VH-VL binders against q9umr5. Designs and how they scored, part 219

Target 1, 268 residues: q9umr5
Amino acid sequence: SYKPVIVVHGLFDSSYSFRHLLEYINETHPGTVVTVLDLFDGRESLRPLWEQVQGFREAVVPIMAKAPQGVHLICYSQGGLVCRALLSVMDDHNVDSFISLSSPQMGQYGDTDYLKWLFPTSMRSNLYRICYSPWGQEFSICNYWHDPHHDDLYLNASSFLALINGERDHPNATVWRKNFLRVGHLVLIGGPDDGVITPWQSSFFGFYDANETVLEMEEQLVYLRDSFGLKTLLARGAIVRCPMAGISHTAWHSNRTLYETCIEPWLS
Below, E stands for the ipSAE of ESMFold2; O stands for the ipSAE of OpenDDE; V2 stands for 0.75 times the mean of E and O plus 0.25 times the DockQ between their complexes.

## First folded at step 8 (VH-VL)

Design pg32 (framework fv_nofazinlimab; at its last look DockQ between E and O 0.22; V2 from the best seeds 0.00; counts 0 for: pae E 9.4 > 2, placed apart)
Fold by ESMFold2-Fast, scan of step 8:
Structure pg32 (fold): chain C 268 residues (1-268), chain A 122 residues (1-122), chain B 112 residues (1-112)
Amino acid sequence: as target 1 above (268 residues)
Amino acid sequence: QVQLVQSGAEVKKPGSSVKVSCKASGGTFSSYAISWVRQAPGQGLEYLGYIIPIFGTANYNEKFKGRVTITADKSTSTAYMELSSLRSEDTAVYYCARGGYSSYGYEPFDYWGQGTMVTVSS
Amino acid sequence: DVVMTQSPLSLPVTLGQPASISCRSSQSLVYSDGNTYLYWFQQRPGQSPRRLIYKVSNRDSGVPDRFSGSGSGTDFTLKISRVEAEDVGVYYCMQGTQWPFTFGQGTKLEIK
């Protein structure tokens, strides 16, 4: 009947954050097998994203293999980037709906409320100095740090985001694009009151230019060049954009109206 | 002027734990990598791991993972290296070192502590 | 892990003569940003190590100009144009391109 659902959490997070989401799914789609992956929890979420991708890949392969009709992914915050890479590196994924809950798909540039304990004063303008080095790239936060004032350093030093977005060339780029394009639906969710994801439009593949003016997805080179398939997916009718105001970063997985509007329709 | 001052020498029994401190004075503490390196008597340098204090966690060399814990207290500008299940092979001088920045970007090991001798014997 | 191999391991030199230390890596040290994360350190007897050279060829502040670094890819050299008595010690190369970061085994420079 209902396809299994795999949930991937975010930074400093664990499966407990999804108790309300699981309630909602059980109410609307009773009998759905939901697996919340308890890998890279808490401080382990700071491990390099490629290491996390490998670990999550090992966990999702048997789930996908046992579900020939397909699976759905719900990936929250940083977890959305893990899922982006999973879909690209797996030659045989059978994901129908990839639901990205407020994930910084074009990167992060900001000292946010959620990260304030890590950055007691604004360090946004100087974080590039450590992040764009081999030392910084061993931490997940630096893997998607995208300083719009040092875009050349981001493009050259990012070991993760610049590669999965096709912003820097990689030998596997053509295969990654082909694999990603097998997804049935890319459901993008986010909003202006998130308070953590900066700019919030990063959840919809928008991002800052050098003047910190947000350019939307269709103005991004990655879209225009169709580097990993966004333009192809949009033309196919496979991209769903579901912005919602009034929701803070830690509430995306526990708001009933959000669930009914943006998630429920995509859980066949 | 940046200075790193380490805690004093320790003599420990096999199976015990040791915790070495490294206090930074002068300059900024939080946005630099603080590395821990050891040197057994008459031997070369071996990288244990490092912490970037603003991230609140450390990266460990797999060889020591499970036995070494590196932490930082930003309020006192002090980094710590704790090594458990001590063996005679852990006898070494333990150094902390801090990175910095040049016009070419991040540079490691621009400042070193004086070293802490840890002797593991019965 | 990237293996760093130094040669020679023992380097006896006459005062005033040049000295040369080789460092070879098991794979290229060029990072994706175009930088080569190769470093040279000096350790005098009883002292903490001191960084001499960063990113292959850049000399640290206070390091005499008789010290120079060169190389690319996997082959690197530290040269001392005119050895002085204070140069006695062990010299280490290090790579910071790929974690875990690794040191060469060291070269002991002695006055003969």
Scores: ipSAE 0.814, ipTM 0.918, lowest interface PAE 1.0, mean pLDDT 92
Fold by OpenDDE, look of step 10:
Structure pg32 (fold): chain C 268 residues (1-268), chain A 122 residues (1-122), chain B 112 residues (1-112)
Amino acid sequence: as target 1 above (268 residues)
Amino acid sequence: QVQLVQSGAEVKKPGSSVKVSCKASGGTFSSYAISWVRQAPGQGLEYLGYIIPIFGTANYNEKFKGRVTITADKSTSTAYMELSSLRSEDTAVYYCARGGYSSYGYEPFDYWGQGTMVTVSS
Amino acid sequence: DVVMTQSPLSLPVTLGQPASISCRSSQSLVYSDGNTYLYWFQQRPGQSPRRLIYKVSNRDSGVPDRFSGSGSGTDFTLKISRVEAEDVGVYYCMQGTQWPFTFGQGTKLEIK
């Protein structure tokens, strides 16, 4: 039988967005128990990510307990960060495939038409002021806001991303790394036509330097220092990169070709 | 110069709802947080919640969660605080306040509204 | 929730004399960024509150230099070097480090 699949949604999202994915999984892997977690839907997805991690942890623990052979995680957009954190704090998770579906794994510094209402171009350069404060960090968006021009503030004030990345020292860094490394495979999915994740390479742990030049995963300090296990995972062949063009952000979970190419192979 | 102008005094019956407005002028609106605090007669200050307009949602003090709703209209630079299921204990002056920026980052409450008296009585 | 405790609650002062208000938090107010988000507010009779101090010791524009804030961790102090008649009112400390942000009880400063 197929391992259970747990799905975690993204910002301003809900389980309804994954109706096509459920259909695809049912067709190609009949009998698979798929659970789309309806937690922190809609506006509630703006709650602090650590709060979300705790909530999702409570939901997945029973599922994992009933699946001794392991489970698969499909985590979309913001959900990908939630899942990575979840795997970092859980010392007993049994996740075989962690599928990060167009997630801002190295953070967001968005400047796209889709996000103009949330991150207007004129405001993007100033969002660090509110996001890197106690007031801003009460919102999920700020928890992974990564301003490349204010790296010092990011490193010091980010209460989520900087921690799970091991970019700021904390007493749980070693343990979180150990826990995260329990994952069988890390499947990274994203693409240049996403239009939301900025830069789109963030889905592959790439990100801007101080000049807004995109550096690859292997050039990132978190990789070079193996702060949360990326280097180790890569070395053992546990990282799968699946880039795909022509897919908008809201279509990653509904595109059949993407599913067959990047998701299905890892649902065994 | 930034100004916050609140709506006028309200008299409400128990069980009803009140919605107070706070219009900001003289500065930007979307990227600042608008905080709401209240003060019962002769009492101290109590933090209700705040909104960052560009995010479209507010952060609430759990004490009031379920009864208080804070919204913002970016087009009019106006924040709103609605309190439902009113009780006598909700009688207070309600203040809105805006945060600002310093060399140290975001700093709340640099500008205050004039306050709105809400009286809840049978 | 973080409890903010002010002392004294009532502060009668002679004009021209110094005044000191203490604010203690139930836990450290040092945030992850190393800053301490402790604020002082003044509320004169019949007026809205006014921010005097932000982040422990920074005076807002227009605040007389006779006002000063100090402290660290859990213990903070607002000092008025020479009390003037216009200083009459209630003073509040507030922590902005941990949500929900909370105020002290207030200290009523009055002239003897």
Scores: ipSAE 0.887, ipTM 0.952, lowest interface PAE 0.6, mean pLDDT 95
Fold by ESMFold2, look of step 10:
Structure pg32 (fold): chain C 268 residues (1-268), chain A 122 residues (1-122), chain B 112 residues (1-112)
Amino acid sequence: as target 1 above (268 residues)
Amino acid sequence: QVQLVQSGAEVKKPGSSVKVSCKASGGTFSSYAISWVRQAPGQGLEYLGYIIPIFGTANYNEKFKGRVTITADKSTSTAYMELSSLRSEDTAVYYCARGGYSSYGYEPFDYWGQGTMVTVSS
Amino acid sequence: DVVMTQSPLSLPVTLGQPASISCRSSQSLVYSDGNTYLYWFQQRPGQSPRRLIYKVSNRDSGVPDRFSGSGSGTDFTLKISRVEAEDVGVYYCMQGTQWPFTFGQGTKLEIK
């Protein structure tokens, strides 16, 4: 029998968005118990990410308890950051595959329709003034906003991303790294035609330097210092990178070829 | 142009409650903090709490915990403040206020309502 | 709570002369993002408060340049270079660094 699958959605999203993914899993892995968590839907996805992590943690505990052999996580967009934080804060998680589906793992530095709606007079170059303030950190988008031109502000003011990346000192860093390293596989999915995640390489732990040149995962300080375990995971052969072109941000969970290539092999 | 229009004056007996409304117009409602501040006659300003309407939960000054309830109705762009177990010391003008965005980002208390006088008298 | 202390509490000023109001906080108002959340408000008789100065020294749009704010850490000052008749009212400082937000006692400015 197949391990249960837990699905965590992204920004302005709900459980309905995953109906095609559920169909694919049912066809290729019949009998798999799949739970799409119905929390922080729609505008509730703008709540602070630590609040979302707490809520999703409470929801996954009974599912994991009923599956001592392990579970898989499929986590889309903003949901991939929630899931990575879960892996860090839960010393009792039993996640085998963590499948990160086009998630801004190293942050976001791009104008989106959601940002235009929320902060209509701001451009990405100005959002640090909002996001790195007490009011800005009340919005999930600002919790992973990563302005490469104001790195000192990011390191000081980010209440979420700088902490789970181990970029700012905190007393839980060693425990969070230990917990994250208990995952069996980290499956990174994304591609150049996403159109929302900026840079798209954030889905693979790549990100801009101060000149907006993309540095790949292996060039990032968080990797080089192994601050939360990326170098250790890569050395174990536990990181799978599955890029795919031609997929827009809203289409990752409804593309059969992507499912068959990047997701299906990891749903043991 | 952003405007905050509050409900009219109230006279209440001790031990009762009052609910003051604050209707916003001329701007975005859901993402801005709507704050409540009061001013007793001849006294200074005192902060009660705030709500960010898109989230629907409020943050309260601990001094008023258990007596104040702040809510918002996004469909009517209206925030509410209810104060229970009224005492004569609660006699005050109650203001709602909202932040705004400038070239320097978000700043609190950009716009104020006209105030609502609440008188608690036996 | 952060205590905000203003002085003087009453400030009679001759029309056309300068005025200066002091505000002191019981702890630093510098937040983790490097900003200092110190504000000045004006309340004219019978009116709602109006924001004049945000984050220590920044004038709001439509505020005359005769108003200026300064200070750092725990000590702050509002200055009016030449007081005009329309400046009569009560002036409050406020901190927005730590919840709950707290106001000074107010300084009543009157024309002699």
Scores: ipSAE 0.007, ipTM 0.519, lowest interface PAE 9.4, mean pLDDT 88
ESMFold2 (binder alone), look of step 10: mean pLDDT 90; pTM 0.918

Design pg33 (framework fv_nofazinlimab)
Fold by ESMFold2-Fast, scan of step 8:
Structure pg33 (fold): chain C 268 residues (1-268), chain A 122 residues (1-122), chain B 112 residues (1-112)
Amino acid sequence: as target 1 above (268 residues)
Amino acid sequence: QVQLVQSGAEVKKPGSSVKVSCKASGGTFSSYAISWVRQAPGQGLEYLGYIIPIFGTANYNEKFKGRVTITADKSTSTAYMELSSLRSEDTAVYYCARGGYESYGYEPFDYWGQGTMVTVSS
Amino acid sequence: DVVMTQSPLSLPVTLGQPASISCRSSQSLVYSDGNTYLYWFQQRPGQSPRRLIYKVSNRDSGVPDRFSGSGSGTDFTLKISRVEAEDVGVYYCMQGTQWPFTFGQGTKLEIK
């Protein structure tokens, strides 16, 4: 009786990360068919996001077709951006709840513990140079790298996030908006102790201005212009914000209290 | 300032694989794209793929996808290109090249290796 | 794939005279950022290629000012104002706007 759940993982991740989430769903909603998509794992998560969207699209089509009552999406970290694009490009998706687990919805700009390990300080400052080029845009992290000191470069060179957010024009923008608006609920989850997503408010469509002051969703041009439907969804009562302190980036899918508070209520 | 030194010439049998190295000295290795291109005798240049070492993975030309693997070892500042299932048509000089940052942003092929001749014959 | 077409393929030039090489792309090379990712390379006999020009018209450090690049959209030109003996070699254009990045077939410049 419960709608099936499709799970999309994040950067340098795999389906194995979700074993606790699957246990929680089985305990509270026994009989739920949960499919964790085992595509673009590990280093393959660095493939361009549009390539990942195409692959995940092919995987979700048969699942959605078998579930005429609808499905739920749980999309973690970078996976939340994949799911944003899926909801826009699919003319026939039947997603009820889209649950975004600490995803950089307005982009990433920061030198967290994770990025310090991957990117030395000097390269973080210069990532805009390689990322905002055709060479860099063939890698997923560059598709949503959003340097607030080079916002013009982000807007013009981002081949993915700036287009999906309606920050740059695209011929398909009107259709993408119409498709996205079919979603039943947009459940946004994140928190100040994440330690990877920078700024953490990116998970709630907030982001840095040029002075690195965070502006929340309602102050963003994409919201004010209703570029892909956020203002319409909020007016419908379809946006749920569930911030939680004390949770690190790799713990969102394995924290029982978070599951019970932010995820469980939206699985029907 | 920056030099790219490639491994020596190879003669390989059809169906085997070859792994060519490209060692960088001077300058910064990890923050630039390392490209691999080849040139058959008397012919033009063909792009195989490239790696950005800090990301640890590469982007491949579809023509070679499944046969080419490009890797990088940041600790030794060395990039590698491995080509499997070799055919006579793979006989070529294989070049590595590194990009750079100019005032207008990222630019490719700033420095080139000396080339590695790979001959595929019986 | 974006096809890069050079002309002429063979360019015999008298020493001290100007030379001009054309490069045409099957699609516009203007990227979404407004930049044109068009490059020119020189390959002297027995040597690795060397980048001469980046983004249409920017001359690399150490490249003589007799070399100049120009063009826009799909039509690009490399000019040598006064050909010298050391300029003998093959010249390639390359587009970096759309993956896979592609080279022209090359223009062989030789002294007649």
Scores: ipSAE 0.760, ipTM 0.889, lowest interface PAE 1.2, mean pLDDT 91

Design pg34 (framework fv_nofazinlimab)
Fold by ESMFold2-Fast, scan of step 8:
Structure pg34 (fold): chain C 268 residues (1-268), chain A 122 residues (1-122), chain B 112 residues (1-112)
Amino acid sequence: as target 1 above (268 residues)
Amino acid sequence: QVQLVQSGAEVKKPGSSVKVSCKASGGTFSSYAISWVRQAPGQGLEYLGYIIPIFGTANYNEKFKGRVTITADKSTSTAYMELSSLRSEDTAVYYCARGGYGSYGYEPFDYWGQGTMVTVSS
Amino acid sequence: DVVMTQSPLSLPVTLGQPASISCRSSQSLVYSDGNTYLYWFQQRPGQSPRRLIYKVSNRDSGVPDRFSGSGSGTDFTLKISRVEAEDVGVYYCMQGTQWPFTFGQGTKLEIK
């Protein structure tokens, strides 16, 4: 029998977006119990990420408790950050594979259609004025806005991403690291044609330096300091990197080749 | 300034399908959502669903799930609403409007199409 | 679904006199962000709806100041201080707090 799968959606999204993913799982792993969490959908996805983490935590606890052999998480876009925090705050999670599907793990910074859709009159260079205010941190997208030209503001104002990535100190950091390290596999998926996640390498813990040159995971301070366990996970062979070109942001959960290559192998 | 221009009136038989288009101009098509609302003759407004072209996400009112499909073609800046298994009570003016449940940075339904009359007759 | 109830359904008014339309929701329309997503629309005969008011009391650009919205929680009002001939039409309230968007049944404003 296969381990249950829990799916966490992204910004302005809902469970309906995953119908193709469920079809693929049913075809390759028939009998798998898949729960797509229908919390914080639509406009509620703009709520602060810590608030979303609390709500999703309450929903996943009973599912994990019923599956002593473990569960898998598939977390899409913004949902991948929710799952990062869940793995850190839950003292008793039993997640085997955490599949992060095009999620901005080091943050978002880009002048994309996504930015224009959410803030039609704002430029990426000016979003730090909104996001790094107390008011701005009440919005999920600002919780992971990472302006490489104002890294001091990001470190001081980010109420979510800087803390879960261990970029700023937190009293619970040691416990969060211990909890996160219980994950069996960290499967990172993303690609250059996503069109929304900027830089796309953020899905693999890469990010811009002050000159907007992308530095990969192994060059990041969070990796080098092993702030939440990336270096330890890589050393034990627990990190899987699965980049794929030709896939737009809304197609990660509905592309059969992507599923067969990057997701299917990790659904025991 | 955003303008939404809809396709012309349709007369359909019961059991058939209709596909209404809504072409957007002004602003960027991918920067907003498109909703569909209908109005039967002499009746009020009824919400069908929306699409957010940038995310490819379409959400439907449960009343119409299984019969309505909303799609978007970014290359032509056009949203479509297709309603299947038509019956006489589907006779209505169908409107597209800017905005949806996930709208941010602007308030929904600030711009409307001119409406498309769909008549279902036997 | 949130049920929106308007009163009256028919509103005959003398030119220059005030008019008032009530809208009541089956549930509170205060969203988790503290905002109240209540909207008012006008539909003139043979035309598409036009938004007049957003978030209870904010007038859209180009809407005359004789139109005003007020209310909180579940009880809302659209007022026209001095009705003019071009105000003839049907007025709808709409809630955007909970999915799906739902409309009141409409109030037909007529000149006596």
Scores: ipSAE 0.006, ipTM 0.418, lowest interface PAE 13.5, mean pLDDT 87

